# Designs tried in a protein design chat: VHH binders against Exosome complex exonuclease rrp6 (rrp6). Part 6

Target 1, 81 residues: Exosome complex exonuclease rrp6 (rrp6), of Schizosaccharomyces pombe (q10146r442to522)
Amino acid sequence: GREALMIYRALHDWRDSVARKEDESVRYVLPNRLLIAIAASKPVEAADVFSISKQLTPIARMYVEDIVKVVQEAEKLYNEQ
Key: E = the ipSAE of ESMFold2; O = the ipSAE of OpenDDE; V2 = 0.75 times the mean of E and O plus 0.25 times the DockQ between their complexes.

## First folded at step 4 (VHH)

Design e17 (from s3 with W99Y G100P Y101F L102W D103E E104G F105Y; framework vhh_7sr4_2)
Fold by ESMFold2-Fast, scan of step 4:
Structure e17 (fold): chain B 81 residues (1-81), chain A 118 residues (1-118)
Amino acid sequence: as target 1 above (81 residues)
Amino acid sequence: EVKLVESGGGLVQPGGSLRLSCAASGFTVSSNYMGWYRQTPGKQRDLVADIYSGGSTKYGDSVKGRFTISRDNTKNTVYLQMNSLKPEDTAVYYCTAEYPFWEGYDYWGQGTQVTVSS
């Protein structure tokens, strides 16, 4: 789906920005498999993200609220189109 | 099935040049994300250069202006042209890919050693 793709792109951009800020590889911020799973699941709160994987990276755990916000903002933008 | 094979590493003196090659099989490099990362002992892998499916590129700050990433669609290969090499460029260089795009699996080559010293 189109919505999932827009959420994926928003998360991909977020991951890139965190990687730059933290001076880390994007894969060490969040593996692609988890990014895709998050986009497909459309979490509404932090607990939902932890339910997707117990193996979240330390960096992703620190930014879990930002991940949820990125997903929700992408959904909102999709629905406004 | 998906495989990445690096080559072109070696010992070079400061100011020299090397071209690394990443030969891909199991997917088409022209339509997929590809990148070069490097790792020194005790550190995480750092972005050197990457190229996105649309052709845009990104470089690590320390290599911008000296290194160039490119694709050869005929050979299904990604290159990293490294010019004006410095001792701090010494690292193991890894080729990476995302495939298939909709599943986002990460693939990595085995790495190739680049040593810059006199």
Scores: ipSAE 0.000, ipTM 0.157, lowest interface PAE 12.6, mean pLDDT 80

Design e18 (framework vhh_7sr4_2)
Fold by ESMFold2-Fast, scan of step 4:
Structure e18 (fold): chain B 81 residues (1-81), chain A 119 residues (1-119)
Amino acid sequence: as target 1 above (81 residues)
Amino acid sequence: EVKLVESGGGLVQPGGSLRLSCAASGFTVSSNYMGWYRQTPGKQRDLVADIYSGGSTKYGDSVKGRFTISRDNTKNTVYLQMNSLKPEDTAVYYCTAETPFWGDEYDYWGQGTQVTVSS
């Protein structure tokens, strides 16, 4: 729904910022399929992200706590509407 | 139009080697995610090896140390070098590529090439 879309946008922006910082492609940070799966499942802790895909990139594994925080912050913003 | 054409499969004896090729058209291999997956009848498709746009690679636990994925940017082709082949490596091998187009969430897949390891 609308919540998943807001989470998707937040993750998309986050991914872009990490890709620029690490000088890597967005695909190497987080593939589109995985980004969509994360937005739809709304993980609440790092273990939830690892359960979504065994194909997590090395960079995504390093940033798993940040991914969870982005999801939580987007959910909070949606709930404040 | 994006197309993946696989070649190099065949029958080989245990301990032998094969090199699979995946020729891509409609996009540039060097800037895209590419991978090799395999499937045996009645089982799920599993990751053999993949390569990210930045050059990083990952291998399935059962093939690590025996298989190598590589790209030839001049030929716009991805290879899978398979060494020390075992009967358990018998499967249909599929090449895949992530779409380079914005908003597309689906990977492209080749038609598969059969690898049989048998005496």
Scores: ipSAE 0.000, ipTM 0.170, lowest interface PAE 11.4, mean pLDDT 78

Design e19 (from s3 with E98D; framework vhh_7sr4_2)
Fold by ESMFold2-Fast, scan of step 4:
Structure e19 (fold): chain B 81 residues (1-81), chain A 118 residues (1-118)
Amino acid sequence: as target 1 above (81 residues)
Amino acid sequence: EVKLVESGGGLVQPGGSLRLSCAASGFTVSSNYMGWYRQTPGKQRDLVADIYSGGSTKYGDSVKGRFTISRDNTKNTVYLQMNSLKPEDTAVYYCTADWGYLDEFDYWGQGTQVTVSS
């Protein structure tokens, strides 16, 4: 749904920011398959992200707690509208 | 469905220029991540240049100052302007897009060969 779309947008923007910070391609941060899966699954904690995929990129592993935070903030923003 | 069609590759002399085009259909170029990657035989694809949805760009270290990525919103096309070409720029160049939530895969064009040789 609509909530998943908003989470996807937040993750997409976050990925863009990390790619610039780390001077890496967005694909090295988080491939689209994983971004879509994360947005759909709405992880609550770091362990949930690892359960979504056994193949996280090295950068995604480094930022797993930030990924969860982005999802939670997007959910909060969605519920506040 | 999303399609990327590349053109503009060819044989050029060192120091020459080429402009590659990637015509997109099924999505809007101005609102999406777009990138150019290249691959030489026996190697993985490497980032050449990309442009983010917000308009910022990034370039591979070997091409900074020589190549420029740009969008034409009216033609729904992304370009790679390649100047001061070197033999080490010889590769197959691929256009890629990240268009949206409902797609499971990144989209890639078929590639266009660039050969820099005297």
Scores: ipSAE 0.006, ipTM 0.254, lowest interface PAE 9.3, mean pLDDT 79

Design e2 (from s3 with W99S Y101W D103G F105Y; framework vhh_7sr4_2)
Fold by ESMFold2-Fast, scan of step 4:
Structure e2 (fold): chain B 81 residues (1-81), chain A 118 residues (1-118)
Amino acid sequence: as target 1 above (81 residues)
Amino acid sequence: EVKLVESGGGLVQPGGSLRLSCAASGFTVSSNYMGWYRQTPGKQRDLVADIYSGGSTKYGDSVKGRFTISRDNTKNTVYLQMNSLKPEDTAVYYCTAESGWLGEYDYWGQGTQVTVSS
């Protein structure tokens, strides 16, 4: 649905901004497959993200709290519409 | 559907040059993320060079200053100019692209072999 699309978009935009900040390709921030898996699972805390994949990129590990925050903010925004 | 076709690989001596081409169909190269990655047996694919929709580029540390990524928008093709080749550059080189409104699709070409040997 629409909620899933808003979460996907928010994570995609976040990934793009981190890639620019860190001077890394988006693939080294968060691969597409993992981005989709995170959006679909809607993690509530950092541990949830780690449970999706046994190996996260070093950058994704550094930003795991931000990933969770982006998901939760997108969910909140969708529910307020 | 999106398709990427690589060409230009081959055998070259150390210090030589090659130009790889990635011809794209089913999307516009100038408005999408494109990249070159390489893989040796038993290892994951590593970034060689990429180019974002806005034209900014990134290079892997081992190739910076020797390789150049570029686009030809009229030919809908991405190039990798490889100079001062070293034996360590021997790998299968893959072209990749992201497509879709959310960047949710990920495409790879078949790969082209580059061998640097005397």
Scores: ipSAE 0.000, ipTM 0.177, lowest interface PAE 12.5, mean pLDDT 81

Design e20 (framework vhh_7sr4_2)
Fold by ESMFold2-Fast, scan of step 4:
Structure e20 (fold): chain B 81 residues (1-81), chain A 119 residues (1-119)
Amino acid sequence: as target 1 above (81 residues)
Amino acid sequence: EVKLVESGGGLVQPGGSLRLSCAASGFTVSSNYMGWYRQTPGKQRDLVADIYSGGSTKYGDSVKGRFTISRDNTKNTVYLQMNSLKPEDTAVYYCTAEKSYILDEYDYWGQGTQVTVSS
């Protein structure tokens, strides 16, 4: 669906911004498989992200709270329309 | 269909230089992640250099200061300039690209180009 697309776009944009800030490739911020899994599971807290994968990148671990907020913000925007 | 074709490999003496090219078709090099990896028989591929969509670059520890990754958007090609080559750089070099975030499970890979550093 449409909700999944909005979450994918939000996570993709977030990943791009962090990659520039950290001077790393997008793959080292968040691999595509994890981006898809996170978007599909819609985590509500950091522990949920670690439940999706025990093998998060170091950068994703550092930004786990931001990842959750990006997902929740995208969900909120979808529900407000 | 996405295709990556490497070229520019060959035999060089220690201290020499080579420039590898990776020509992309069915995929736009600009604003996309691209990388170079290398593999020696019996070992896993390891990162040589990569370039992010915004132009940020990263290099493997063994090649820092000697290799430079770049791209030419008009030719839809990414390059690896290799200077001060050492026998330890002998490997098959592979170009890789990240596919669309929505539709992809895997990176694209080229067929590889052989680099041999020997007198």
Scores: ipSAE 0.000, ipTM 0.177, lowest interface PAE 11.8, mean pLDDT 78

Design e21 (framework vhh_7sr4_2)
Fold by ESMFold2-Fast, scan of step 4:
Structure e21 (fold): chain B 81 residues (1-81), chain A 117 residues (1-117)
Amino acid sequence: as target 1 above (81 residues)
Amino acid sequence: EVKLVESGGGLVQPGGSLRLSCAASGFTVSSNYMGWYRQTPGKQRDLVADIYSGGSTKYGDSVKGRFTISRDNTKNTVYLQMNSLKPEDTAVYYCTAEGWYDEFDYWGQGTQVTVSS
């Protein structure tokens, strides 16, 4: 639903910003299938992200705490609506 | 099959330098995560240095400013340049690569570095 879409948009924007910072393609930051899976599962800690996929890219592994924060912030914004 | 072969280890005096090499086969080092870890007897493997697909690097606090990780794309090899070596750097050094296709990290067999006078 709508919550997952909001989380997806937040993760998509995060991924784009990291791709620019790291000078890599968005695919090398986080493949779209994993972005969708993360948005749907709504991880609350780093371990949850690793349980979604063992194919996390090195950049995604480096930023796993940021991924969790992006999800949490998007969930908070959704609940404030 | 992904294979990593380390070389360049040895015995050096404190203050000396060594360059470790990790020759890769079965994948391309320029587009892959690569790292160097080290292990002393009775301890866990600790991160020394790693390099990400985009070229960004990270270093363990004990080696920052002394060690440099780099890639040679023509030789499909990753290097660890180790300067100002200390006795505390004595360890077996392991090369690693992240497996994107089969969900496993790959490891070399290790190379011994001994810093002693």
Scores: ipSAE 0.000, ipTM 0.142, lowest interface PAE 14.1, mean pLDDT 79

Design e23 (from s3 with A97V W99S Y101F D103G F105Y; framework vhh_7sr4_2)
Fold by ESMFold2-Fast, scan of step 4:
Structure e23 (fold): chain B 81 residues (1-81), chain A 118 residues (1-118)
Amino acid sequence: as target 1 above (81 residues)
Amino acid sequence: EVKLVESGGGLVQPGGSLRLSCAASGFTVSSNYMGWYRQTPGKQRDLVADIYSGGSTKYGDSVKGRFTISRDNTKNTVYLQMNSLKPEDTAVYYCTVESGFLGEYDYWGQGTQVTVSS
């Protein structure tokens, strides 16, 4: 649904910002298939993200708490519509 | 289907130049990301250069100042101008593009060989 779409967009924008900050390609921040899986599963804590994929990129590992916050903030914004 | 047509690979001597091209087709909407990656046998695929639809570019540390990525958004074509080639640049070069409504699909070319040797 629409919620998953909002979460996906928020993660996509976050990934783009981290890629610019870290001077890396978006692939090395978070591959599209993993971004889709995260949006669909809606993790509530860091451990949930690690359970989605055994092979997170080094950058995604550094930003795992930010990934969770992006998901939770997008969920909150959706629920306030 | 999304199709990537790569060209420009080959054999060149150290100090030479090559220009790679990758034409992407089969899109219903324009992608916002295109790039070049390279891989040597037994190693992971590494970023060479990428470009976003807004014009932002990123380069791998080993190619900065020697390679230039450019993009023609009208044609969904990305180019890699490779100057001052070194034996260490020998690899299979892969083009990639995002497609889909949200850029949710990644597509890869089958690769083009670049060999820098005498």
Scores: ipSAE 0.000, ipTM 0.169, lowest interface PAE 12.5, mean pLDDT 78

Design e24 (from s3 with A97R W99Y F105W; framework vhh_7sr4_2)
Fold by ESMFold2-Fast, scan of step 4:
Structure e24 (fold): chain B 81 residues (1-81), chain A 118 residues (1-118)
Amino acid sequence: as target 1 above (81 residues)
Amino acid sequence: EVKLVESGGGLVQPGGSLRLSCAASGFTVSSNYMGWYRQTPGKQRDLVADIYSGGSTKYGDSVKGRFTISRDNTKNTVYLQMNSLKPEDTAVYYCTREYGYLDEWDYWGQGTQVTVSS
């Protein structure tokens, strides 16, 4: 849906920013399958992200609170349209 | 086929040192996140050390300053240098390729036993 697409775009942009900051490829920040799964699941806390996949990248584990915040901010923006 | 083969475990006295090796085949270690985890019976596997594609490293709090993770890209092998070993370091040590997708295979090795005892 439209909401999931907006969340996906927000996570995609976040991932690009972290990849530049950490000097790593986007794949090593967050693989596309996990990005899509997170956008569809709309986690509300860090534990929700870990329940989506036991195989989170080390960088994604480090930024798990930021991932949740990006999802919640994108949801808020969608609901304000 | 992807394979990870650990070696170098054994019985050592407290204060001793060991170097574990993880030989990888079917993929390139320099292009992947590689890690060492350890497990004692009845407990979940705990992170010991990670090495990132760019060469950055991360350590579990209990081993920081004592253990060093490294890789040899020519040999396609990951190492764990373990110094100042303590009885609480006794565990089976597993090499892994940590990054993946949801419901993808996580590529664990068979493990190597480390026992620290007097």
Scores: ipSAE 0.005, ipTM 0.165, lowest interface PAE 11.0, mean pLDDT 79

Design e26 (framework vhh_7sr4_2)
Fold by ESMFold2-Fast, scan of step 4:
Structure e26 (fold): chain B 81 residues (1-81), chain A 121 residues (1-121)
Amino acid sequence: as target 1 above (81 residues)
Amino acid sequence: EVKLVESGGGLVQPGGSLRLSCAASGFTVSSNYMGWYRQTPGKQRDLVADIYSGGSTKYGDSVKGRFTISRDNTKNTVYLQMNSLKPEDTAVYYCTAEVTGYFGSEEYDYWGQGTQVTVSS
């Protein structure tokens, strides 16, 4: 669906930007399986992100609030169209 | 080498308390998934409590409000505080860890040997 794709793209772009800032590979920022799971579950708070995976990368933990914000902004964009 | 050493099990009366400890070596408990599972004879292992690498916790429905999982980073140990124990809490309790591999997407599971908890009226 269109909403899931929009959220996925937003998270993918966010991950690329963080990887560039941190000089790390995208897998060190957020593995593909977690990116897909986050996009599908649409977390509304940090605790939701932690519950999606048995573990998060150190970088993902550091940016957990940004991850939630990216998801929420993508949802708002979709609902406003 | 990853090792999990469990302690604190024993015999206790209904309504009593026990604290289980899981001392870890070969990895850092504060940055990895840790959990407590229990098993009674003839049944599969059930989740008691777990704690994720980010600090979020989850509890099995039957233990919510009675049990608490926590970490002590200085001692590299995970605890399970068990209060208001009931006969149905009688089981072998296992500590587990899921250690993240080099790329952050690889996971390796480790289990302790188990510790017996008996709640007898």
Scores: ipSAE 0.000, ipTM 0.105, lowest interface PAE 14.9, mean pLDDT 78

Design e3 (framework vhh_7sr4_2)
Fold by ESMFold2-Fast, scan of step 4:
Structure e3 (fold): chain B 81 residues (1-81), chain A 119 residues (1-119)
Amino acid sequence: as target 1 above (81 residues)
Amino acid sequence: EVKLVESGGGLVQPGGSLRLSCAASGFTVSSNYMGWYRQTPGKQRDLVADIYSGGSTKYGDSVKGRFTISRDNTKNTVYLQMNSLKPEDTAVYYCTAERGYWGDEYDYWGQGTQVTVSS
């Protein structure tokens, strides 16, 4: 739904910031298809992200806890509307 | 239908310049990740330059300081300005895009445009 779209946007912006920090392209941080899957699944912990994809990029593995936090914060923001 | 159409490739002498264009239709370049990749025969595509939805840019190490990626949101087009060209820049150059919309398919790719740097 709408919540998944809001989470997707938050993850998209987060991915852009990590790409700048790591000096890598956005697709090497997190492919768009995986970002969509994460937004739809709404992981609550790191293990949930690994359940969505067993072959995360090295950078995504490094930032898996941050991915979860971005999802949780976007969910909270959406529910406060 | 989403389309990416590249143009501007050709033969140029070392030290010369070319500007590649990527005209997009069926989606908006200003809110999307866009990039240029290049490929030599028998090798995988390598990142040349990309531009993020927020306007930040990244460049491959071999092209930093020589190439510039930019957008023209009015023309819905992405450019790659290539200066101080070297023989090692000879490759087929591809434009790519990711739509920033939930439910989108995989990355889009153009047909490619040949750049040859030789005397």
Scores: ipSAE 0.000, ipTM 0.207, lowest interface PAE 11.4, mean pLDDT 78

Design e4 (from s3 with W99I L102F F105Y; framework vhh_7sr4_2)
Fold by ESMFold2-Fast, scan of step 4:
Structure e4 (fold): chain B 81 residues (1-81), chain A 118 residues (1-118)
Amino acid sequence: as target 1 above (81 residues)
Amino acid sequence: EVKLVESGGGLVQPGGSLRLSCAASGFTVSSNYMGWYRQTPGKQRDLVADIYSGGSTKYGDSVKGRFTISRDNTKNTVYLQMNSLKPEDTAVYYCTAEIGYFDEYDYWGQGTQVTVSS
């Protein structure tokens, strides 16, 4: 859906910014398959993100609160259209 | 062009050791996710070991403590050191990398056969 696509784009942009900041590849920050899974599941708290995958990268674990915020902000923006 | 070329497979007795090599070209192994997967005929590929750009590693439950994944950044090569080999380890071993700029793409090598038998 359009909502999931908007969330995916927001997460993709977030991942690019973290990769630049941490001097790591985007795949090490968050693999594309997990990006898609997170966008589809729309986590509301950190525990929800950990429920999606046991294969979360070390960097994604450090930024889990930011991931949730990005998802919530994109979801809110979509629902206000 | 991205290429992954595996080598080092062969026939070994139970309890023996082998070291697999994955020579990479077209990208830098130190900056990308790399993994070893194995496959027996008719089955899906299973994770053996992987390594993330920061050096963090993960192992499949059946190989933990016996296998070690490592990188040689100078040679742009990823290794899988396999110790205490068991007949159940018999499979084709594949090297993989997650690379991409606009489209995230998984690359796979040709595979190398490992046979553990008496």
Scores: ipSAE 0.005, ipTM 0.162, lowest interface PAE 10.5, mean pLDDT 79

Design e5 (from s3 with S56D W99T F105Y; framework vhh_7sr4_2; at its last look DockQ between E and O 0.19; V2 from the best seeds 0.00; counts 0 for: pae E 8.4 > 2, placed apart)
Fold by ESMFold2-Fast, scan of step 4:
Structure e5 (fold): chain B 81 residues (1-81), chain A 118 residues (1-118)
Amino acid sequence: as target 1 above (81 residues)
Amino acid sequence: EVKLVESGGGLVQPGGSLRLSCAASGFTVSSNYMGWYRQTPGKQRDLVADIYSGGDTKYGDSVKGRFTISRDNTKNTVYLQMNSLKPEDTAVYYCTAETGYLDEYDYWGQGTQVTVSS
């Protein structure tokens, strides 16, 4: 769906910004399969992200609250359209 | 169909150079993430170098200053120029791509062997 695509795009853009900031590869920030899983499951808190994958990268663990915030903000934008 | 075909691997002496090529089909290299990773038997794949859709590059700490990643958009190919090679660089080198929204998997080439030994 349209909502899932909007969340995916928001996470993809966030991942690019963190990769540049941290001087790391996008895959080390968040692998594509995990990004897709997060967009589909729409986590509401940090614990939900950890339940999706037990092998989060160190950077993803550091930014887990930001990941949740990006998802929630994308959901709000979709609902407000 | 997305395909990545590596070439350019081989045997080289310590201090030598090799250039790896990754020829891509089914997508456009210039607008997508591309990377080189390497793997030795019994170990996980490590990042060697990657290049983002915007052209920014990143390198693994052990290769920074010795290796260079580049794109040739007309040939739809990514290169890895490897200089000052060390025995510890011996590995199978894999090209990878991330080609779009909602892709289920990263795409990987078949791998090319690099051996640094006398």
Scores: ipSAE 0.012, ipTM 0.257, lowest interface PAE 8.8, mean pLDDT 80
Fold by OpenDDE, look of step 5:
Structure e5 (fold): chain B 81 residues (1-81), chain A 118 residues (1-118)
Amino acid sequence: as target 1 above (81 residues)
Amino acid sequence: EVKLVESGGGLVQPGGSLRLSCAASGFTVSSNYMGWYRQTPGKQRDLVADIYSGGDTKYGDSVKGRFTISRDNTKNTVYLQMNSLKPEDTAVYYCTAETGYLDEYDYWGQGTQVTVSS
């Protein structure tokens, strides 16, 4: 739905930012398939993200709390529309 | 199928300008990482400029202030505007994309030759 799409877009932009910051590829930060999965499941805590995939890269694991925050912020924006 | 086709290269005099184009197919350039790299024989391929979906850009130190990466979403094309060209800019320029769909693949064009010489 629209909410999931907003989350996806937010995560996508965030991923790009992290990739730039860390000088890593976007797929190493967070593969597209995982962006979709996270956007769909809407994790509320780090454990939820880890439950989505057991193959998180080290950098994804490092930013797991930020991922959750991005999701929450996107949800908030969606609800304020 | 992902495909990148570069164009716009050629021979120019020092101080001249060129605009390279990278026509992409199989994905949306505005939604993905795009980059220009350059390579001379026997040397590694170096970053010239790249742009992320959010619009953030990065430039190689030697080209800052002279080169500009941009994109036209309607044409699904990425550009490299090269101004104030120098002989040391002579190289094969490659367009690249990183879609994140396939982890094992790195998408590159065939390259376009840029020669700066008086």
Scores: ipSAE 0.022, ipTM 0.385, lowest interface PAE 3.3, mean pLDDT 89
Fold by ESMFold2, look of step 5:
Structure e5 (fold): chain B 81 residues (1-81), chain A 118 residues (1-118)
Amino acid sequence: as target 1 above (81 residues)
Amino acid sequence: EVKLVESGGGLVQPGGSLRLSCAASGFTVSSNYMGWYRQTPGKQRDLVADIYSGGDTKYGDSVKGRFTISRDNTKNTVYLQMNSLKPEDTAVYYCTAETGYLDEYDYWGQGTQVTVSS
């Protein structure tokens, strides 16, 4: 769907930024399969992200609230169109 | 069909240079994440270089300052210029892409061997 695609694209761009900031590979920050799963599940809080994966990397865990925020902002933009 | 074809590998003396190419088809390199990884036997694939959809680049610590990733949108091709090569750079080099679509596939080329030996 269009909403999931918007969320995925936002997460993909966000991951690029974090990878650069932390000097890590994008796949270590958050592998593509998890970006897709997160975009589909549309988490509203950190617990929802942990429900998707029990084995987040330390970087993904450190940024889990950012992940939720990125999802919510993308959803807001989708709903405003 | 998404396809990545690497070329430019070979045998080179320490201190030498090689230029790897990754020709892409089925998507545009300018709109997507592209990267180079390398693998030596018995080890995991290591990041060599990334180029993001926004054009920013990142390098592995061991190649920073010696390798340069670039792209030519006219030829739909990503390059890895490798200078000041060391024996430690010996590996199979893989081109990789994430197309940014809702699909489950990470795309990888077949790999090209780079050997740095006296």
Scores: ipSAE 0.012, ipTM 0.356, lowest interface PAE 8.4, mean pLDDT 83
ESMFold2 (binder alone), look of step 5: mean pLDDT 79; pTM 0.792

Design e7 (from s3 with Y33W W99T F105Y; framework vhh_7sr4_2)
Fold by ESMFold2-Fast, scan of step 4:
Structure e7 (fold): chain B 81 residues (1-81), chain A 118 residues (1-118)
Amino acid sequence: as target 1 above (81 residues)
Amino acid sequence: EVKLVESGGGLVQPGGSLRLSCAASGFTVSSNWMGWYRQTPGKQRDLVADIYSGGSTKYGDSVKGRFTISRDNTKNTVYLQMNSLKPEDTAVYYCTAETGYLDEYDYWGQGTQVTVSS
């Protein structure tokens, strides 16, 4: 895949793990539209995520630093190919 | 592509039982949120039961203690076991899923009719 696809997949897998941990629907962790927007914008810090959507879910708000880390790690893996 | 195929509906007397099945293709039920909703003509859909990727479940207040949602990973199928059925349970029952892998987030089956009547 392309970088965005790799980031999307990493965020999808992260979201599934958090949904399992929090006992919640994946859409209440991170809606698909936000996941796609995050993958495309490649945020480097928490403030970047909040700039994409001011109405993050409560769970996404708790995990915003993890979201950024997932994006950064996926981008790093793509660039190491 | 994601496809949900429902079965198991029918006519049953009050106090009877039915088991609904939702066979999924194009995604893995054990990795996804799945749910059952029901709709009576002219009304909005009501939550019946949800099951989350981790196995936790939630039920609508009217069905707690009577209905059980479960999944079979080998068959890639979600079930709704309905016990102690009441006339008020008469509705079209819909299976639903979200995956996050595709642009389409919520998937719905065609619905299966459950009629509870003497």
Scores: ipSAE 0.005, ipTM 0.188, lowest interface PAE 10.7, mean pLDDT 80

